# VH-VL binders against q9h9l3, part 150

Target 1, 176 residues: q9h9l3
Amino acid sequence: PRKMVAIDCEMVGTGPKGHVSSLARCSIVNYNGDVLYDEYILPPCHIVDYRTRWSGIRKQHMVNATPFKIARGQILKILTGKIVVGHAIHNDFKALQYFHPKSLTRDTSHIPPLNRKADCPENATMSLKHLTKKLLNRDIQVGKSGHSSVEDAQATMELYKLVEVEWEEHLARNPP

## First folded at step 10 (VH-VL)

Design i18 (framework fv_fezakinumab)
Fold by ESMFold2-Fast, scan of step 10:
Structure i18 (fold): chain C 176 residues (1-176), chain A 123 residues (1-123), chain B 111 residues (1-111)
Amino acid sequence: as target 1 above (176 residues)
Amino acid sequence: QVQLVQSGAEVKKPGASVKVSCKASGYTFTSYYMHWVRQAPGQGLEWVGWINPYSGDTFYAQKFRGRVTMTRDTSISTAYMELSRLRSDDTAVYYCARSGTYYDSSGWRFDPWGRGTLVTVSS
Amino acid sequence: QAVLTQPPSVSGAPGQRVTISCTGSSSDIGLGYDVHWYQQLPGTAPKLLIYDNSNRPSGVPDRFSGSKSGTSASLAITGLQAEDEADYYCQSYDSSLEGWVFGGGTQLTVL
């Protein structure tokens, strides 16, 4: 079978008024939740807004951060040819400037059976925090010091595992 | 409904530059990538590159790096492709075409296409 | 040379079936990237014919179908008509080039 990983990225604000989202941290975990990659990443542009409440990123994290071009190369080597799980994963791929095959992409914000298990409308986009609390009875993204991309990637993989058999069978019958 | 309108034919001498435009209508210009594809007379389709109209980010095929520049003007929903240091083998019809972004419901298929702009490079 | 390989020409008589192959590699179709097909009538821009391997846009007859297996894709045209005479191009994304790639094109002649 093809290997599976989960990814979560943190972005900071660059460009005019900090409105552009630039990659500043990436975490990748394997099927069992073990960390394969977790690095702070230095954007090529000046950081205007660290968005610390959400990203957990502070100026000190940038001092020895891996430059974007190098980090991107490392990340893409891990993702290439694997099934990649994420939550609202389009944002992560956009920050990476990366086109991952749709057939190998799993977005836990758009899996109808997962929403159904959580007693949510099947076609709604539910937050990772809500789905994790409802289905795993676990609180993530707690406090005001920002999110942990490792914690988010781990939770995302565990959520996918709840529907993996059903969803993979659905995708085999109904290719994207 | 969705339409891409390209500028008219150009005749250039070797060494000159050409700038082709593509005006979009009927959709949100910044929500889709704009691609440029060329076709030499009697030959196949060759992808040149893309521009993200939202950010201005571009990516060019290796063959064209150093000679092509893609830009856009969001106020008039228009994308541009400029090719410099023209050679006779740059003679081709140049098309613009729309695609979706990294991972969205529109996918990465090219639809619609502009009608093409013939660029002839001759002495 | 094109990155994806297509036969340069195919021919058939009205009412017959033809297939056009598109062969890629482990860095494009073989890596799971979708294949799209475009029809180009003489003197016109290419038009989307099939997208994401097997889906038809509105207005495309069901005589046209697509499939994908391994590193290759195929376009099938049944019940050939004179109006089908055109050039056909496959397209995918190549991870090594980080760009869109086309087949060399196949000219369909209806005899």
Scores: ipSAE 0.730, ipTM 0.890, lowest interface PAE 1.2, mean pLDDT 92
Fold by OpenDDE, second read of step 10:
Structure i18 (fold): chain C 176 residues (1-176), chain A 123 residues (1-123), chain B 111 residues (1-111)
Amino acid sequence: as target 1 above (176 residues)
Amino acid sequence: QVQLVQSGAEVKKPGASVKVSCKASGYTFTSYYMHWVRQAPGQGLEWVGWINPYSGDTFYAQKFRGRVTMTRDTSISTAYMELSRLRSDDTAVYYCARSGTYYDSSGWRFDPWGRGTLVTVSS
Amino acid sequence: QAVLTQPPSVSGAPGQRVTISCTGSSSDIGLGYDVHWYQQLPGTAPKLLIYDNSNRPSGVPDRFSGSKSGTSASLAITGLQAEDEADYYCQSYDSSLEGWVFGGGTQLTVL
């Protein structure tokens, strides 16, 4: 079996009116929840909106942030060859400008058995916060300090582990 | 109808620069990546790089880093590829090709392609 | 020079079945990246023929089929016709190169 990691990214707003989402933090944890990567990342464009209430990113975090191109290389090196778990992970990959194989991707926002376990409609997109509360009885993304990408990545991995066996069997029978 | 219309053939001397354009129509220009692929005479296809027309972010093949610049003008749905310090081995037909993104249902397949722009580099 | 390996040429008589192989590595096809195929008629731009290993775009006859297994992919053409004479390229993504890669191309001759 392939090694598995979970990823969560925080984005800030760049471009006109800050509508462009640019990577500003990336956290990667292994199957056990150990942090493999956690860095603030400097976007190549001027930051218009830090989106602090959600991202947790502040201007001070960008002072010694890792340039995007360098961070991207580091992150890709970690992800290569692994099953990557995330929540609404297309946003993370978009921010990374990275193409990870669909067959090696697990998006906890699109796993019907996970929703079913949480007494949610199978085809609905539920938040990480909601699923974590329902299935893990844990509160994440609390307070006014913004999200913790490490916490979110760990929660994502734990959620996936609840349905890993069932989902992997499903994927084996129904490859994407 | 989705179309990619490219600029005309170019003849350049070694050391010069060339800028090829690709005008997109029939779809939302900023919702798809634009790729550039070249083909030397009698040779195979070689990927040059991509640009995200929405953000302007680019990523180039290692071989072309430092010499290639991809840009876009969203107001006219046009992508540009500029190649500098031209050499004779840069002689090729240059294609623009559309793809989706990871989060796009259309995926990463290249469709459609422009008709190509011949760039000839000769002394 | 191409990252993906294709036979330089294949040939067949009208009505026959031909197969074009595309061999990759553990950093591209073997890693799980999908394979796409393109047909390039003489003097024209490449055209998408097969996407995501085995899917046909609208307008592509069902006599064209694609498959993928391990580090390799294959394009099969049944009921070969004269108009099938063209160059065929496989395409995938290579994680080590961080870029899209093509096969060297296969020239199909209809005898």
Scores: ipSAE 0.005, ipTM 0.582, lowest interface PAE 9.9, mean pLDDT 91

Design i19 (framework fv_fezakinumab)
Fold by ESMFold2-Fast, scan of step 10:
Structure i19 (fold): chain C 176 residues (1-176), chain A 123 residues (1-123), chain B 111 residues (1-111)
Amino acid sequence: as target 1 above (176 residues)
Amino acid sequence: QVQLVQSGAEVKKPGASVKVSCKASGYTFTSYYMHWVRQAPGQGLEWVGWINPYSGDTFYAQKFRGRVTMTRDTSISTAYMELSRLRSDDTAVYYCARDSTYYDSSGYRFDPWGRGTLVTVSS
Amino acid sequence: QAVLTQPPSVSGAPGQRVTISCTGSSSDIGLGYDVHWYQQLPGTAPKLLIYDNSNRPSGVPDRFSGSKSGTSASLAITGLQAEDEADYYCQSYDSSLEGWVFGGGTQLTVL
């Protein structure tokens, strides 16, 4: 079987009025929730908006941050060939400028059985915070200092494990 | 309505540089990657690289690194590919192609394609 | 020296079924990357024919279908017509090269 990892990225705003999401932190955990990668990442473009309330990124984190090109290489080395779990994971891959195979991608924001277990409409896109509270009885993204991408990646992996058997069977019958 | 209009044919000597343009219309230029693909006469398709028109970020196939430069001008929705130190085996039709993947998708697909620019390298 | 392997030619008579194969490796199709197919009529630019293994863009007849299994993909054309005569290219993404890769192309002859 292929190894599985979970990823969560934090983005800052670059470009006109900070409208472009640029990678500023990435966390990757293994199946058991152990951290494989967690680095602050320096975007190649000027940061207009740190989005600190959401990202947890501050100017101080950029001082010793890994340059984007180097961080990207490290991250892709971990992701290649693995099943990658994330929540709204297309945003993470976009920020990484990376194309992961759809057959090896698991997006917990688009898994109908997971919503069903949470008593949510099957085709709705529910937040990671809501699903984690409902299904794991755990509060994440608490406070006003921004999100922890490690915490989010760990929660995402645990959520996927709740539906893993059912969803992998579904994907085997209905390849993406 | 979505169109990619490329510059006209070029004839160059070995050692020269060529710069091909691709003007986009009918969509938001900065929302989709632009790819460059070439095809030598009677041969298959070969991917050269991509540019993100919003950021200006580029990525090139290993074979072309050090010889190709991709740029864009957002004010006129135009992408450029410049190939330097031309050799006779660089003779090919050079296509631009939009990656029509919606920005929130991890997928890719090349649609539409420009009509191509023939670059002939001969002494 | 194409990364993906296609037969150089295939032929069929009108109304028949033809299949064009595309064979990759563990770093592209075998890794799960989607396969796309392009049709190139003589003297024209390639046109997207099939995307994400089996989906058709608007305007592509259902006579064209795609499939993928293991390290290979196939394009099937049923009810072959004269206007199907063209070069067909498969495409995927290769993780080792970190770029898009094409098959060598298959020339389909109808008659």
Scores: ipSAE 0.007, ipTM 0.612, lowest interface PAE 9.7, mean pLDDT 88
Fold by OpenDDE, second read of step 10:
Structure i19 (fold): chain C 176 residues (1-176), chain A 123 residues (1-123), chain B 111 residues (1-111)
Amino acid sequence: as target 1 above (176 residues)
Amino acid sequence: QVQLVQSGAEVKKPGASVKVSCKASGYTFTSYYMHWVRQAPGQGLEWVGWINPYSGDTFYAQKFRGRVTMTRDTSISTAYMELSRLRSDDTAVYYCARDSTYYDSSGYRFDPWGRGTLVTVSS
Amino acid sequence: QAVLTQPPSVSGAPGQRVTISCTGSSSDIGLGYDVHWYQQLPGTAPKLLIYDNSNRPSGVPDRFSGSKSGTSASLAITGLQAEDEADYYCQSYDSSLEGWVFGGGTQLTVL
């Protein structure tokens, strides 16, 4: 009965040689795929690598970007008390410097029934792109302009909905 | 072998400044953040701040903002911590420590540590 | 004064098992930040003992183990040896303070 949202974040490279992943965009959608949040975010540290081909982030997006501290507060406010769905979501939480309760977290990269449905090994980590293509017959992350966090969040939610009943029952029997 | 070699002990009067050095070797200096941690005699560990040797960006603990300055000289792989307006309660062993979480923004573990530099502030 | 709470001292006889607790809050350990442990032998600099809650660096014996649950972490030492006599510190990150935080330290005495 809890509200459910899906989240996807884009990161840029900061720190030494740009190896530190810093939050640069965050998108949150509700159960129906409606956008609740979609903001460019300014990291607290200098951006060394925009990782544009993957992140879709460009320097121009940072001109009016929301400072990280402010964005984090806004995002946490949305996530609090909700079931949060994501793909490899530990990366998103890491970038947010926030870890949602495990009992309220759904990671589509670690749901065996989802992999099984896609004819993939249950314990393998499959990409969002692959699962979306196999199960939703939809192409995401197409082109060279980088990812769309909104599109990815929506796809993640739709994937989860395919196995929601089965997985929620499993979790009820096997709480994390 | 990764090593952090720190400067020698310092004795300072209240109101003075002290600058401690930390020379890194055995790894790419600019690829890792450098932390500074101090420990008063018989007390616990206290984080002071860190520096990105690549960019020179710094971030200090709230307690030390306005009084601490961290710098680096990449040509000699050396990090510096300067503490000004010294007072008696600044007496401590000051450690430099490498942030070993190179690829992870949430790890933030300290490894290895320098041997420490004793800074004594007395009138 | 320390943000993370540790018992000031623990003791054990050789061969025994001892545990050191590290209690945080919702703004540090409870927020999901990992916990690391350091060993400080008398007169020496701290040494990384456990990282990311439960991992051992090379050279650390497997008789040292770490765990984390909720807002707390724990360091366990089995087969206690005389050379284990030292101060032990837990460490994490506090989002409210915007800085790394340590426990107050625990002095381990081997009887």
Scores: ipSAE 0.014, ipTM 0.603, lowest interface PAE 7.9, mean pLDDT 91

Design i2 (framework fv_fezakinumab)
Fold by OpenDDE, second read of step 10:
Structure i2 (fold): chain C 176 residues (1-176), chain A 123 residues (1-123), chain B 111 residues (1-111)
Amino acid sequence: as target 1 above (176 residues)
Amino acid sequence: QVQLVQSGAEVKKPGASVKVSCKASGYTFTSYYMHWVRQAPGQGLEWVGWINPYSGDTFYAQKFRGRVTMTRDTSISTAYMELSRLRSDDTAVYYCARSGTYYDSSGYYFDPWGRGTLVTVSS
Amino acid sequence: QAVLTQPPSVSGAPGQRVTISCTGSSSDIGLGYDVHWYQQLPGTAPKLLIYDNSNRPSGVPDRFSGSKSGTSASLAITGLQAEDEADYYCQSYDSSLEGWVFGGGTQLTVL
């Protein structure tokens, strides 16, 4: 079986009025929740909006942040060949300017059995926060300090583990 | 079905103003940016600007700042682009086009496009 | 005039493979901004063909493919068909201009 990792990224605003999302932090954890990667990342363009209340990113975090091109290389090296789990993971890959093979991607925002387990409509897109509360009885993304990408990545992995067997069997019968 | 329906062709004299409308349907109007792109006859595409229908915030290409005004009416899901002090080189088909925001995963590509509104500026 | 550079025209015979290049700079594609492609049939509005460098919207045949590397992107069309005759535009974002930018467009002729 392939190794599995979970990823979560935080973005800041660049471009016109900060409406362009740029990668500013990336966290990767293994199957057990151990942190494999957690770095602040310096976007290649000027930051207009740190989006601190959501991203948790502050200006001080960018002082020694890893340049995007370097960070991207490090992250891709970790992801290559792995099953990558994330929540609304398209956004993470987009921010990374990298698209992982669909067959090796697991998006917890699009797993009907997971929603069913949480007593949610199977075809609805539920937030990571909601699913984590319902299924893990854990509060994440609390307070005003912003999100923790490590915490979010860990929660994502834990959620997936709840439906891993069922979902992997489904995917085996129905390859993307 | 997501649709963008634009107003009809306009003929204007130099120095005049033109206001083109774009009515959106089939999606939540305030959840997507609305862009305007123009194309002069036989020429390429040129981005004019965008508006956030939710907040009303706008951002225009440098070339058009001072002459273009983008607005919206959320009650009827309609975006407007007004271009003033028209010149002959403003003759073009003007398109409205939808894109995502950083709040969703729709991306910053343009989809769909309106059918375009021909604006002709001539003496 | 266009920020992104495309060849003005390309041509191919039915069934052949053609490629359209889109060359940017260090302030747009080079910064890692995504590239999108649009097809414009004669007398019609542009239509999204490729988004986020290499993704196809529903309804777009798999004969169309996109790629990006460094400061450039490329659109490839295999199994060229008569209905592919159109103008093709690449699009990205330029940080220096603080705006979306298009290529100059490429006219594809099917011989």
Scores: ipSAE 0.018, ipTM 0.600, lowest interface PAE 7.3, mean pLDDT 91
Fold by ESMFold2-Fast, scan of step 10:
Structure i2 (fold): chain C 176 residues (1-176), chain A 123 residues (1-123), chain B 111 residues (1-111)
Amino acid sequence: as target 1 above (176 residues)
Amino acid sequence: QVQLVQSGAEVKKPGASVKVSCKASGYTFTSYYMHWVRQAPGQGLEWVGWINPYSGDTFYAQKFRGRVTMTRDTSISTAYMELSRLRSDDTAVYYCARSGTYYDSSGYYFDPWGRGTLVTVSS
Amino acid sequence: QAVLTQPPSVSGAPGQRVTISCTGSSSDIGLGYDVHWYQQLPGTAPKLLIYDNSNRPSGVPDRFSGSKSGTSASLAITGLQAEDEADYYCQSYDSSLEGWVFGGGTQLTVL
């Protein structure tokens, strides 16, 4: 049995018109939802758009933020060798510039039994907010202050736990 | 038809630089990483590095850092690998090869491959 | 030196089975990274033979199969044919190097 963690990252806009997504916060929780890592991260490029409504990132958070290269090293030490759960997790791995093994990756936006439990089409990509409301009866990402990556990572782990036994059995029979 | 076409053979003196090209066609050039792999005569395959044609970001194997530079020109769907301060043991066939990316689960295996460019370094 | 270990050569008679091993470590195959196999005929570029441990690209006969267990992978070739004479390379990703790694290659001789 491998240890399992859940990750959620917040990105800000850099580059022309703020269209490039750069890592600005990362939260990692363990199986029980305890926080293992939660840091603001300073992108190497000028921030054009904080995307505050969604990211929750403000200029004040960047003042003592961990530089990207250092934060990346810390994060990869936590993720290496573990089953990593996320929602649309490819975006997080892209922001981290990280190749995690497919066999150890769990994406709650692409788990058919999870969609079935939420009365959604199996092949649809549902938002974390929608699945959490439907299956856990909990409202996340509420209000105008932006999202909490800790809250999102915790919700993601709890969602995965609803289908863990069924999905791990499926993956054992049908390796990715 | 997905295809990678490489530039022709090169003969260089020790200390010189060589720049090999790889022209892609039949797919969206910026949606896949481009890798460079070399093979010395009678020897095995050795990975040199990759470039993300979308961003221009590169990553090189430690052995080649400081001597290799990878670039691309998106207007002509062409990737380049330049190796400087050439030594005789850099004599090899240099291949370009395509792979999927971090944000695309299309696979981290190499397909297709270019036919290779022989670079000979001799005095 | 190659990061993944393969035997330098294997041989078999037409119609027989051969197996080529590929041994890695806890930072690559042992960490869960997939193994891919390439066939290189004399004077040609490598060609993808097996990807993601056991999958065959279009056009590759089912005589070729792959498997992975622990820190190792294997390529099995059944019903050997003269056309199978080639070099075979395994490949994976290594987390400590943050790069792709190859085996040293195995030369298959069909007797």
Scores: ipSAE 0.641, ipTM 0.861, lowest interface PAE 1.6, mean pLDDT 91

Design i20 (framework fv_fezakinumab)
Fold by OpenDDE, second read of step 10:
Structure i20 (fold): chain C 176 residues (1-176), chain A 123 residues (1-123), chain B 111 residues (1-111)
Amino acid sequence: as target 1 above (176 residues)
Amino acid sequence: QVQLVQSGAEVKKPGASVKVSCKASGYTFTSYYMHWVRQAPGQGLEWVGWINPYSGDTFYAQKFRGRVTMTRDTSISTAYMELSRLRSDDTAVYYCARGGTYYDSSGYAFDIWGRGTLVTVSS
Amino acid sequence: QAVLTQPPSVSGAPGQRVTISCTGSSSDIGLGYDVHWYQQLPGTAPKLLIYDNSNRPSGVPDRFSGSKSGTSASLAITGLQAEDEADYYCQSYDSSLEGWVFGGGTQLTVL
C-alpha cells in the first residue's frame, strides 16, 4: 500500500490587483495528521494582495519565506510516489505548478460518497468547512485571522478517512 | 449552457467612441473575471483588459489606458467595453472572454468566448 | 508585436505529428506562469484547447497535448486531421507588462 499525505496551500494575489494566485504557504500532513511540511513561501512576483482574510498571510510572513523554487522542490520530494489527498486540490497543484498523477490524487471536493454521508448532493461541490462541520463536528476556518493550512490539511485527511475504504474500492474498479 | 452574447457589428469614424456589450448566461456573472481581447483582420490576438464584475475593478493593458473603459451591469449580467478616440488601427473583432475566478488559482485561461464584435473604423 | 514567439506556420499530412513552439521570456513563461493554448478555426472565435500547460478541457481529444519547459512551451498534435487546420495561439501572463500576452499565432495547414 502506498503512503498517503494530505496537502493544503494558501495563496496570495500577484499581478494586476492580485488577479493571479501565487503560492504563499503549503502544509502537508501524513495519514495520522502529523505535519510533514509547513512553510511560508515567497512568490517570484510582487505580492499585490495578501488576501489575509482568507489566506492568513501577512507581510511579515514573507520576510523569511522560502523561495518558491526551493519550496517547490521540497514539496515535490514529499509528494512523489504518494497518494495525495486534498480539497479542491487542483488549486493547490496549480499554485505549486505541479500536477500529481490522477491515479494517485484524491480530491475530497469530488467524492460522491463523502457528500452523501454529509447529506449533500453527490455531485455538488461542498466547502471543506461545511463537510468538516457536518461530518467531523469540528469548526475550521473560524475568525478573521485567515485559514490554517495545517488545520485544513488535517481536516481533509480526516474526511477522506471516513470514505477511504469505499472510495479506494471504487477507484480500483474504475481507475481514472 | 454557459455562453457570452455580444452586441452587433459597429462602424465608426476616426475620433468616435464605440461601446460593445457582452451578456453572460449559464453561470454566476460576478464570480469570474471578464476579459476583452481584440483581433485585427488577419492578425493575432491582443489582450485589452479585464473587469471584476463583482467589484467593478478594472485593469487595462498599457496600450489602451486612457482610451478604454470597462463597466458592467450585474443586474443583467452584462459587461461593456468602451473604446474612445478610435483610430483606423482599432479596426478589429473584439471578444469578451471569461477568465478565472477571484481567489481561484485553478486558472486564468479564457475558457468561454463570445462570438466577437466587429468594429470597423473608417473615414 | 507579440510577446510570445510562435512560428508563423506549420504543416503536416493527415496522420502525422506536428509541434508548435511558444517561446517566452523570464518575465512570463520563465517566471513560472502557465501557458494556455487556443484553437481558432477560420471565421470563428478562439477556443480553449490546452490550459495550465498540459490540461485538456472536456471535448478536446487526447491527440492534443501541451508541455512547458524553461521559457518555452509546446503544443503537439498527433494523428493530424483535416479539421485541425486552424490558427493556434499560446497565451501566458507577463509580470513586466502586468497583462496577458499571446503568441503571434501559428497557422496549421493540413496537406
Scores: ipSAE 0.024, ipTM 0.627, lowest interface PAE 4.3, mean pLDDT 91
Fold by ESMFold2-Fast, scan of step 10:
Structure i20 (fold): chain C 176 residues (1-176), chain A 123 residues (1-123), chain B 111 residues (1-111)
Amino acid sequence: as target 1 above (176 residues)
Amino acid sequence: QVQLVQSGAEVKKPGASVKVSCKASGYTFTSYYMHWVRQAPGQGLEWVGWINPYSGDTFYAQKFRGRVTMTRDTSISTAYMELSRLRSDDTAVYYCARGGTYYDSSGYAFDIWGRGTLVTVSS
Amino acid sequence: QAVLTQPPSVSGAPGQRVTISCTGSSSDIGLGYDVHWYQQLPGTAPKLLIYDNSNRPSGVPDRFSGSKSGTSASLAITGLQAEDEADYYCQSYDSSLEGWVFGGGTQLTVL
């Protein structure tokens, strides 16, 4: 069948008042959690807010960062034709300015069986941190120095694997 | 309730520029992409490009790069498409259309269309 | 030239069934991108008829249905009525062009 990868991106604030989210790091892992891609990415616009508490991005990371255009090309080569797993993945795709096929996209923030396993309302949007703690008994995004997009991508893939058989069967019967 | 209202017909000479407006109402303007599609008389639909009204980011079909500019004004929920260096084969009805992001339930389909703006380019 | 291929015309009698094909390539429909269909009545803007291969917007009768297989999609119209006379366009997304692409359109004539 089609290969599967998981993605997690970190964004910084650009534009007026730092309200625009611009890609500043991307991590992609394969089905087994091995890292396929992990780069800091230089936005084409001035960074107003590093959002370091959450992104883990600091000015020093931008010095040798891959320019957005080049990084985007590399990332899209990895994603094209694959099933892509993410958490609130629409934010990652927006930051990449990328339209991935809906039929090949898996968003762990919108999989009712996953929420059910976590004893959460099926239609609620639960955080990656909460689902990972509840279902994998693991703490991610710990401390105040920012998140690891590698850690987040790995956790996202492991969460999806808990419901993969059930959810793929559901999608085969109910194509989006 | 959801509606896209476009500016009126334009007649231009070759070499001129035209700017078409599209005013959105009945939904959150910044939550959807705005696409532009044209249709020459008796011909099919041709995609021109999109603008993300939230960020101002744009992407244009290769055929129109260097001649088209898309902008928006969020204070009045209006998108604009400007086409420069007009030629007779730019004569067409120009439509704005709302396209979903991955976020919305309609996916990427163009679910709401403006009524179109006829642009005639002739000497 | 249109990127997706549709027959230029199709015809049927009232009450009959017609099918309109839409053929793409490995960079669009074949890559997994969904197909959408639009109906354009004479003198009007296109209207979304089918989205994400087979879904109907509210207000579209179930006489209209869509399907997708491999690199192709089809629009089926059953119980043809005179008011179905229109141009029909398929649409998808092409990864190599990074843009939306349309079929050339199919004119439906109800005889």
Scores: ipSAE 0.707, ipTM 0.878, lowest interface PAE 1.3, mean pLDDT 91

